# VHH binders against L-malyl-CoA/beta-methylmalyl-CoA lyase (citE1), part 20

Target 1, 346 residues: L-malyl-CoA/beta-methylmalyl-CoA lyase (citE1), of Haloarcula marismortui (q5v463)
Amino acid sequence: MTRLCRTFQTAPAAIPNDNSAKFLVSGLTSKGFQAPDWLVPDIEDGTAPSMKDEAVDNIIEHIPDHADDFAGDILPRVEWAYDDANARERGIEQVTRLAEAVGEELDGFVFPKVGRLDDVRDAAGVIADAERDAGLPEGTLEMAIILETAPGRSDLREICQYATDSRLSGLVFGPVDYTAELGGRTLDGERPRWDGLLEALSNETSAADIVAIGGPFDQLFHERAGVTYYNAEGYADQVAYEATIGIDGSWSLHPKQTEQANRIHMPTVEEMERDLHKIESFNEAKREGTGAVVVDGQMVDEATYKNFANTVKTVRAIDETHPAQTEAYYDDDLLARARDVELIFG
Below, E stands for the ipSAE of ESMFold2; O stands for the ipSAE of OpenDDE; V2 stands for 0.75 times the mean of E and O plus 0.25 times the DockQ between their complexes.

## First folded at step 6 (VHH)

Design q58 (from p1c with K65E T98K Y109R; framework vhh_7pa5_2; at its last look DockQ between E and O 0.59; V2 from the best seeds 0.00; counts 0 for: pae E 14.9 > 2, framework grips)
Fold by ESMFold2-Fast, scan of step 6:
Structure q58 (fold): chain B 346 residues (1-346), chain A 120 residues (1-120)
Amino acid sequence: as target 1 above (346 residues)
Amino acid sequence: QVQLVESGGGMVQPGGSLRLSCAASGFTFRKYAMSWVRRAPGKGPEWVSTISGSGGSTSYADSVEGRFTISRDNAKNTLYLQMNSLKPEDTALYYCAKDRWSYFGSYDRWGQGTQVTVSS
């Protein structure tokens, strides 16, 4: 069963400010479309080396106050690297401390810079050991990994096959570290697009029924005539492309990006009306003894029905987690139909 | 049925200003993002600007940013585009478009358009 993850929002767990937990608490108390499906308190690259202990302390202090009211999943990004023993040692300590103190409130952990399948198994083992030591039920904490190394890319299929029978529930693309790992260059202002990698990621995660998440879009703002504007067009183009190739969600660096990606990954009002009409028409025809029906010139059979059913299933998953978002996005009558319609082919 | 009626176009000299309006009916206006899209003779449609349903978020094409301002009045079901510092390159038929909320270039209804001509 693929988990809901339209948005993967990293938030530094500690920043150099009088209120070092400012972004963490902002994420935990987010409302409406700014509430991410996955909130990722960041101990790794988003947090300064001198503040990593404070980041862990902030997570332990603030998560218990907010976890019950936060509708999405909470997965801290710990330190890790397939080729850095010191980073691994710090990551093990971070997972151990967090599982012991707040493991009942957490949904899992995110591991960056993973290597081949054996390294992914090692990371899963760290979580398993921490669960056991903290007295948590086996399998309580899930794992997501960032695909951002040459060894990780090489073992993409093997890693996704492992996910089928493990705690691994998602793969996130990390283009900046991946480009650096390959020795990629930015020539004449051209950034690498990695479209072929994104298609491969979509294919392998879909085969394993786990979450695929695209990379971050770091051109958050642009300045024109002394005024700073949010770069909505650039982010929308990336998120829309991700959705067209079957990627489930998008990395967000800012509440405005979370709001935008949450909306783009929802079926549109037109898609909902179209697909509900076809499902309802087929259900009526079946009740009257017809196995296939033509709606608006399209033949609806079991295979095409399942495609329309996916729209309804997606909306229901969002509605169960974020009813305020579905109620704001769809008309009351349309949402009621989506909630109530019988799906006969799943 | 959804109806969008644009107005406010006309002829202006470079550096001039125009304000376009779009009267919307047949849908719950406040719930949908609205866009302005333009088409110059012999060219395909070019997205100009989008505003969220609440009016809290706006975005602009690089070619018009800092010069154009999109706004809306949800009580009047009306969308606006304030165009300042107009250039000959802004000459086009301007369309009000009801977005499928989330995607640029994914419009389910267009108006008839209003002509803007910028020439000396």
Scores: ipSAE 0.000, ipTM 0.152, lowest interface PAE 18.8, mean pLDDT 86
Fold by ESMFold2, look of step 7:
Structure q58 (fold): chain B 346 residues (1-346), chain A 120 residues (1-120)
Amino acid sequence: as target 1 above (346 residues)
Amino acid sequence: QVQLVESGGGMVQPGGSLRLSCAASGFTFRKYAMSWVRRAPGKGPEWVSTISGSGGSTSYADSVEGRFTISRDNAKNTLYLQMNSLKPEDTALYYCAKDRWSYFGSYDRWGQGTQVTVSS
């Protein structure tokens, strides 16, 4: 696993109907399984056009108060569009202001609506310029992009190849804008899932050793007979599908979605028990000098061992960032074994 | 991308009427509650009204109840706010918002707003 990102939670950085920073602060102060791996203060679609400056002000005001206590990464989504010079100008200003004011507390930026590789390079250049202007070490601020344009999809492989040597660390799928740009239609009220894109995204990001993140699920609640219920099953089904095809993380619009996706993207108790048992048995056999080990009908060799080790490494990464989550999810004995076991082929 | 485009604002005298519209695209409009929210000069954001996805349930802030009527046309993906008996204190930038959980005031998409000015 290269970078932990089970959850990519966008939170409006300004809203007009209450305390304008309400959802930003809720994200920054999230606890337990509602704490996302990536918090994305949203200046773009989640914030009204007339409030974009207030959104930037809110990030500058609240990040210093909370960032040291927030366990995950913080990557604001700025304005950008490959085909809109005004959006790009506003995005440049947003990156510049945020890097100068709170760049030491941020982990990077998310750029929506990127075009071909040259547009992605331009976005990376905006971050690089902002780092230098703010006096930040090179590489302090990473970049994620949202793959949601026809030109971006066309250059997916080239963009991922560029990522191997750059600050680009993640690609996020944006199905709403993608469908609209291709002239796609909703049928029976449902947008296409774009399975071919998701599979290509998983493939190309894996080849580049960067994260792939699925698109949002905005049917947060059901309404039946005037009563509103959280749509837990709908989101869980999408997250499970994304995990099945190798997507590393899921887009969350709400702390309840973050909790579900965090749990679904964790190794299960059963997987942990099985893999720890196999690691522990192999380690004991190697200390005793015996040859190959068969555990529960499976031959354990170095390659198979590394698969079991990856499970433990994943849990350790989550545990390092979010010990409250691992302590809640795994019983104390199982977690202690995961923390302590020697990874001979680690 | 989700787009919400407000229109119908303008200047009107006290006691007058305006009808705001919000054209929605990029999501299944009928599945989501929709709201109007306003921001007056020198005040924070204020919730105005919400309508359920089906249109069968409406709610209003006390300050506008009886004067404003929210409605929607799911065939046209359009949200409306009929504002009657307008007062100077209704002067504000009015936003259309896609409501993900309306009784908690949580929104995930906004329009750019349309200005309503009520002056004598």
Scores: ipSAE 0.000, ipTM 0.284, lowest interface PAE 14.9, mean pLDDT 85
Fold by OpenDDE, look of step 7:
Structure q58 (fold): chain B 346 residues (1-346), chain A 120 residues (1-120)
Amino acid sequence: as target 1 above (346 residues)
Amino acid sequence: QVQLVESGGGMVQPGGSLRLSCAASGFTFRKYAMSWVRRAPGKGPEWVSTISGSGGSTSYADSVEGRFTISRDNAKNTLYLQMNSLKPEDTALYYCAKDRWSYFGSYDRWGQGTQVTVSS
């Protein structure tokens, strides 16, 4: 089953103030719809070059205090680059230190700026070595990569094929670095959305049964007449688009984003009611043994059934991780049905 | 690639002036607030100043208010910090940083820094 990730929230592991772990701890202690499915302590771009060590230290210090109470997954983003040996060395050190100190509380690592398949394998090897050396069971730590290089894009299919038998569990789009690497120009002030890449990402990750996550939204706050306001509509539109094309999750930089993305990536009440009804009707028809199953005047085959089942499975996954979210979103009866319905397929 | 490159640092006497620059590339510069952050030897990092994407809003740390001026040229993708009446306590490595969102003191890109030394 595909790992749940509606929200990929990056939090700088160290910021330049007296409380350098402020955002990290805020993420770790987030509740309700502001709790991301994936919290990503960011040691890479979100942390100043002079604060990398402090970032690692902050993770080591604070993860043990909060990991048990954090419902989602914790995956630090480490330094890495397919074309920078120094970055790779730093990443190796970071992975190694974190695995040793807090590997039992982590769920994996995020590697940025990965190259071709061989580079992804190298990154996976770093995690494997760290697990071994830390005395952790094999497979304890999963891997997500940020697709933001030309070589990575070129090997997208191969990388996803590799995921089927590896610790790779998610691909995240990085449009800013990707655009820059391709030499893209923002002549009108807007970078391309890269619809073709997103569609390919959705397809290849689905084929491999791993999660696809969209890139960060770059217009989160606007200034008008001296007033800064949150661009909720803009972000919602991006998340909705991602959801429409089968992208499983969205990048969040802020609790407000996390809340929006968590909600948008949840099945609506209407969807849940519809699909549960279809499942229940199908199940009943099968029990009656009448051959071909017709629900609401339509023949339902296994493939169609699985689509309905996916809705329920998603809700169950959310419910298991974040029961407060499902309880707030669905009425008791609907949620009970989702919990209890038999899934013959899927 | 997304890059921030600081320049303009150096050694000056107390009371002197410096102008720092930060050249930005790889992103839509005008869409993001930019900040200066400094780190003195043996001290933690200190926020210095932030300017909104449009340049219409600025903020300063109390320690530099009235002495430093942050500005930007969006046509040149460049951030500036005019530092006047410099003091020995201003000695630090100065970083430019890209804000993750507009004007909230969280960053997702950093330069390598430029050294400022104020000494008699």
Scores: ipSAE 0.036, ipTM 0.499, lowest interface PAE 3.4, mean pLDDT 90
ESMFold2 (binder alone), look of step 7: mean pLDDT 84; pTM 0.853

Design q59 (from p1c with A33Y K65E T98R D99G; framework vhh_7pa5_2)
Fold by ESMFold2-Fast, scan of step 6:
Structure q59 (fold): chain B 346 residues (1-346), chain A 120 residues (1-120)
Amino acid sequence: as target 1 above (346 residues)
Amino acid sequence: QVQLVESGGGMVQPGGSLRLSCAASGFTFRKYYMSWVRRAPGKGPEWVSTISGSGGSTSYADSVEGRFTISRDNAKNTLYLQMNSLKPEDTALYYCARGRWSYFGSYDYWGQGTQVTVSS
């Protein structure tokens, strides 16, 4: 079983403002569909170089006040790079400080700009050493990494194989740094799509039973006749494509993107009605002593049953974490059926 | 239960060769960095060589580079150290160690060690 992560929301842990923790606190106190599955207080690229110590201080100050009320997971993105010793040293210090001060409230850490498997193991070791030094039980803190370097892409399969028995629980695609690493160019305004990489990411993470998360969509707004609009269509197109190829979740940069991706990554009402009907019909046939049944012209057996059961399991995972979201999205009767249906094999 | 069992040590003359083996059990061997670490009489542990889980990356201490070769057989859960052109200074107890932290100095499990003596 893959962990729940429909949305990976980065929020700068410090901004140059009188209330430097504004976006961090906003993320921690988010409600309804704007509540991400994974909140990522950002010390790295989302936070100015001069603000990084303040970012760590803000995380330490504000997370204890809000962690109990925040339903999702909290994973700060620390500084790191496979080819930058100074970034690595700062990242080690950040992980050490955060684990010591708020490790009981955190769910893990996000490491950017990872290299080959050896670098990923190095990052895992940073967390393990911090756990030991802070007196936390082994495995308290998970790891997600951003796939955004040529060495990381080369070792994608090896990294995902390592994940199956390690603290590594998710891989996130970083297209901007990856394109820069490869010397990629924007020609006639056409951005690289990386469809082949996204398919490979989906394949390898699915084989390892860990989370795959797509890259950020930075065209947040557009203007028409002097009016600023949220770019809902562009983000929806990206998230829908990610879902179509088996990517579990999407990177969000704004509460409106988080709301949209949370909804798109949920089974639709039509999917729920379809799959629940098939499960209920099969369950009834099984109680009457048959091993297969035809529902709406489709044969349902143990193998196809498991596919329909995955829809219900996904909804139950969302419901357990965010009951306000499921209650707002599904009709009361449909949600009750999803909660109560018996999931059996054969 | 994690176990690491070294073998292949012995006595050789300077310029000779030995091949050490480490049989691993109780964990998914292919996922872990493995290292060889030695302890000479009256001295602290000295890192010798490390190999990544896939075998795609190897590192060596300056004192052994070009003379020793680390390798692994993930199908047999076995780590190897081929030692060529042995010197009296290579005399030590050689330990197989499982890497907790990729590059060096951070190990969570060790074997009992196998003795290598280089003398005439």
Scores: ipSAE 0.000, ipTM 0.112, lowest interface PAE 19.9, mean pLDDT 85

Design q60 (from p1c with K65E D99P Y109K; framework vhh_7pa5_2)
Fold by ESMFold2-Fast, scan of step 6:
Structure q60 (fold): chain B 346 residues (1-346), chain A 120 residues (1-120)
Amino acid sequence: as target 1 above (346 residues)
Amino acid sequence: QVQLVESGGGMVQPGGSLRLSCAASGFTFRKYAMSWVRRAPGKGPEWVSTISGSGGSTSYADSVEGRFTISRDNAKNTLYLQMNSLKPEDTALYYCATPRWSYFGSYDKWGQGTQVTVSS
């Protein structure tokens, strides 16, 4: 099973006001369903060019105070680009400084605007060099990359094959930069959906057993009669589609989006009851020497069993990181069954 | 589903030896640095030892250096801790974890650990 990442929340690591670390600290101190699985302190596109050094300083200052209390993973997004040597140089410095100062508290780094496989290998090498220089054990720091360039899309399969035996643990879709890279246009307000790319992303990451994360939904708020409302329905529609095609998690830009995506990426009570019943019934029949059984009119064999086992595996992964969330979402009996059931083919 | 299952604990006399094992499943084991962490009665978690993903580098807490040896078999997805010259102070519940899981308190959800008791 892949790393838990229902939510990939970027938070600017520095903003131009009296409390420049406001959003970083908000992410680090988030509670309940607003706590992301992956918090991404953002030095890159979410942080103004003049604030990037302050962003690094804020991460170094605030991460040690909060890392032990933050249940998820922390992966700063550094500067990078396959076609910009200056961005690469700044990214190398950012990784080096962060690994030296707070590498023991971090879980990895996010690299944007990656090129072909060799560029991804170069990024992995930057982390390896920083680990060695900081005295951290090899493999302490993971890597996620943003799929948002034409060469990155071209090498998607090769990059995911590389992930099976490397520090690369996740791929995140970046629609805005990808559209710009391709010279794509917004005509009459119509945005491309990139459904084919998302299906390919789901396929290749699933084959490699790594995390796939959808792109951000930037229409955070609606204005109606002068009042601002959170756009809950628009985001829910996107996250539900992502879950339907096998994307593991969603990019969130706000705690309200994180709360929605965390909930939507959890199996429903109905799914849990259905899949546990089928697993339990199959387990009993299998111990009696039957290789396939019919449960509620459906034949259950090893292949269909593994599908139901995925529901239980997902819940167990969430439970291990966020037991308060699973206890709030499922009733006690159902959660106990999910915790205790034997997965014969899982 | 990531699983870490510790075993090999038990009761030993001071000066004795034990070998702990941790069977890992549900992730690419060779990719992750692995650690042993222990909790003595009434105390918080104490880091014991770490080994890199390849097995090429190891590190140890000062209290166990020279007495304990961490190793791994990536073909079997198994982590080991060879414990020699055991002292009463080594009495604890031992967990395996990555450094990441130790930092964020998730290691105590991966399994029950294995109990080591050193007494006369």
Scores: ipSAE 0.000, ipTM 0.128, lowest interface PAE 20.5, mean pLDDT 85

Design q61 (from p1c, 15 letters changed; framework vhh_7nfr_2)
Fold by ESMFold2-Fast, scan of step 6:
Structure q61 (fold): chain B 346 residues (1-346), chain A 120 residues (1-120)
Amino acid sequence: as target 1 above (346 residues)
Amino acid sequence: QVQLQESGGGLVQPGGSLRLSCAASGFTFRKYAMSWVRQAPGEGREWVSSISGSGGSTYYADSVKGRFTIARDNVKNTLYLLMDSLKSDDTAVYYCATDRWSYFGSYDRWGQGTQVTVSS
């Protein structure tokens, strides 16, 4: 599955303000690099218990006005938990109401706090039932889940294998709830890194050809001499690590984080020039009947070719959804080459 | 369930034209890139062309550039390949594929194929 998801931006669907839909509408009307690939109107942890019904109402009211103009995907995060029957009942009601009212404009749903594979199947069944009841074509609404429970981690491979032929299109890491479930501690604002879990997530989602999204970075701002600054360095460090190990995208909590992660998950001009040159050189050699060449001191064969092809595929995916972003970022000639080059392997 | 059905193939003389169609169902067609891939007798599969979900970006193999045009109708959930100036080397089974699930990684996410034969 070649889903574009550089950024997974949660936005509270209702806040205690005279304009309770302020953050939802801000997300839906975002422009340029601040536009997330996946906008996640949040009914769950981002929305106060007393505001959850208003959150559903706000989604129903505002999505139809903006969905056609919003280039990315829209997936509300509903209430759910493998071990909380009340949360499950609320989630079923939320999915049913949203699918009936705005299912044609939505791309899917995000389910938090999932358990083992059977719980993931139950969540998929809730969407399937809602599609049928709303008269939507089967498979219209996709599912992403948050990996943030011990049973979910235990069944990670089984869940990803299920994703191969199901509506499950993405897994998102939820470190705060996962740490809490394991009895882990946050000391003086420090959080566990969970690098081993992130590598496992990258491995299993890559094997299943679905997207992997890292966890949120909630240290949004820092203060120096009484002035508040956006914590760009801390977030960049996390996003760069995620990209290095094959995580497809990052969770963002603020438009500044969305802009930063969108850019970091986008190949640089230098990477594009390098990888296109290697692909073009290999393609020329392949036409001559050889299977490997040396380009700039590096051997290019089928395995290394696929790595360079990933750069081009990423740019093409971004170009599909956000052509203004690719046109602003790359030279016209370089972008034309990325659009036109033949990918033999991948 | 994702389903793709190609049509429009047939026998045509060199220099002729054909229009291939691919009817798509079971997914949000407008959100996903679509591709045409062909397999000539005795050869592996060769990518021919791709189109973005919106239709705003198109990509072509060097062998067909300037002769083939890929298009889509997101209202009808249909992908097209307009083939002009056909050559004997264009003889192949043509498949449509989607990036929704897997680019040729799943049989039900790409079509049954339609045979194109270019011969006098």
Scores: ipSAE 0.000, ipTM 0.158, lowest interface PAE 20.4, mean pLDDT 85

Design q62 (from p1c, 16 letters changed; framework vhh_7nfr_2)
Fold by ESMFold2-Fast, scan of step 6:
Structure q62 (fold): chain B 346 residues (1-346), chain A 120 residues (1-120)
Amino acid sequence: as target 1 above (346 residues)
Amino acid sequence: QVQLQESGGGLVQPGGSLRLSCAASGFTFRKYYMSWVRQAPGEGREWVSSISGSGGSTYYADSVKGRFTIARDNVKNTLYLLMDSLKSDDTAVYYCATDRWSYFGSYYYWGQGTQVTVSS
């Protein structure tokens, strides 16, 4: 089954100031809709080269203090690159140290700049070796990868097929590195939209039943009349587009983006009421021996039932991880129905 | 090494009660879904109930709703199934199972099982 990941929030694990763990701790102590589904302590591109050892130290120091209170999943982004042996060696050391010290509190690792399928298998092997050496049960540490290289894009289908029987649970789009890899240009300040790639990503991850995450939106703030405002409209437009094409979640760079993406990737009250009614009606008809039924002018059979079941499954996944979010968003009766309804198919 | 050890099964008359326990070790118990799955003689496996790692969410098969209660103690690393109003159809071997990411489906680890017989 697809894991819950409406939001993939990167937070630099170390910054150059007296409190270098400031953003890591902020992420770990987030509440309500600002709590990401996946928190990604960043050792790679979000952390300066001189700070990478401190980033690992900060993760080891602070995660045990907060893991019990943090509802989401924690997956550090380590160093890696298919074409850089030094980056690979540093990444192996980072995975090994983190698994040994805090592997019981971590949920997995994120690998950037992956190449073809064999490179993805190599990364999975690094986690498997670290897991075994740390004495963790097999399969406790997952892997997500960033799709941001030409070789990775070429093997997208093969990589997703591999995911069906491996620790690979998610693919994240990295548009900045991907554009650079292809020699793409930004003209008149407009970045390419990658509509074809995003549709392919949605298709292949859906076929494999793993998570697809869109790319970051780095226009965090805009200025009007000398006042700096959060760019809510720009981010909402991107997240809504991602949702319409079947992307499961969004990359967030800031708690305000996390709050928006968590809400946008959540079934609306109207969607939940509609889909629960369809499921409940079909379940009644099945108990009475009817295979297909018309509810509010729509035919409901096994095939269409699965679509409505996805709404309930999504809400249950959010409720399990973040009950405060579901309780704030849905009324008590509607939420109780979603919790209790029997899912016959899907 | 992951270990799951069930106990508490036995012979009980219809309408009686039993409490099953599953002692877990070798993994971070609080992070895993825990489930009860049963298998009657000559039948396939039937999912009975699941509980989330935190204990905040519980799920039940329609056949046991209102009669069975699933619970966990994360301090003692123990899963429970409290069975009331037992019926002859509840006769089965009950297995404790765990999965990191879902409350029913393919499970990573299974216990050896405990026999429940409901008969007069």
Scores: ipSAE 0.000, ipTM 0.303, lowest interface PAE 14.0, mean pLDDT 86

Design q63 (from p1c, 16 letters changed; framework vhh_7d4b_2)
Fold by ESMFold2-Fast, scan of step 6:
Structure q63 (fold): chain B 346 residues (1-346), chain A 120 residues (1-120)
Amino acid sequence: as target 1 above (346 residues)
Amino acid sequence: QVQLVESGGGVVQPGRSLRLSCAASGFTFRKYAMGWYRQAPGKQRELVASISGSGGSTNYADSVEGRFTISRDNSKNTMYLQMNSLKPEDTAVYYCATDRWSYFGSYDRWGQGTQVTVSS
């Protein structure tokens, strides 16, 4: 897994259509900024109950044909719930079948509706058992979980601490199920904002050095006078807020959302120019043997430097996976500087 | 700093044509997608057409598909909207936009706008 996740795109692994794998294949063959960092073939809530076996079959059939050409990571979302034994049994079977058939092409699994830390450990154990049964090396398959239950929220810190020495690589916020779990209501069209939860999610995942992903934005389209158009502004506002508070990526439901979130989670040209200048100035001052460094009227120390270095590290991570995206987004000089600059701290 | 300057609007009769231009400066034009939005009084802003940085991909609102054509000349840092078979409902202020800041409809991406009025 690359530890890069600007976009977490769920795609139903089967739909009631002559080509039931249509959205799965569309995701696997996506190009440019529409290619998600994490593609999530969905067996759970995105796929009808009657279609779940077909969803598994479609993943097994189509992933081998496309995995080598897909630059991002592929993590199917299986069935699971901390309080539903039947969902857990179906999820175990799904993980077992997928690991045996296409485990070498997959990067991990997504588990929804997790409970407290012990439930997360149970989910990790399911993957470990499947790896062993399939003859895969231990640690081949990683795990992301959806934070969408009251017990899961209660154990957020403990779960993230567990992540430091485990296969757990990311936490994704699921606002719809979380709101339902808490008995939350939509009054006068107002939905809860969950700002405090999102800040906590950002804090705990950052402390554990794992990926934090925001929740889905389900108002994909809006209509006026018979015209349907993509709701670009609503999604952009949500993604920009997520980026502002340190959330690494966004859940996308459509290629247009994936394109926007991939771009919003990239440092802007202005941010890159600003932060590169500060890094380059600090590096030059240090080569000259200066103890105290002032750049643009501000004292720069190791902690301040690391803030600027994060911008460069983000661009380098994107560039390693999607060089066509960085080349399209930054001018040649700026990108070369980002690739070549020495990072003394961080 | 980014500058977008729209031109080519005016008052025309139904069925006539207009060509809008957007002159861009302050960024590497060829690397960013461009789009045209419009807004009539009392209505929400609508994306009319968009074009990729290379010009290889275009997208249109259903209301203008087949009538409008978006194009760009990267050597001149200019984007165009050819509007044919104009209708009274096309009356709006037309805005040039770029996705340099990673998404549409926010930041200082919008140009000053150019008014298009279709009336008999």
Scores: ipSAE 0.000, ipTM 0.121, lowest interface PAE 19.4, mean pLDDT 85

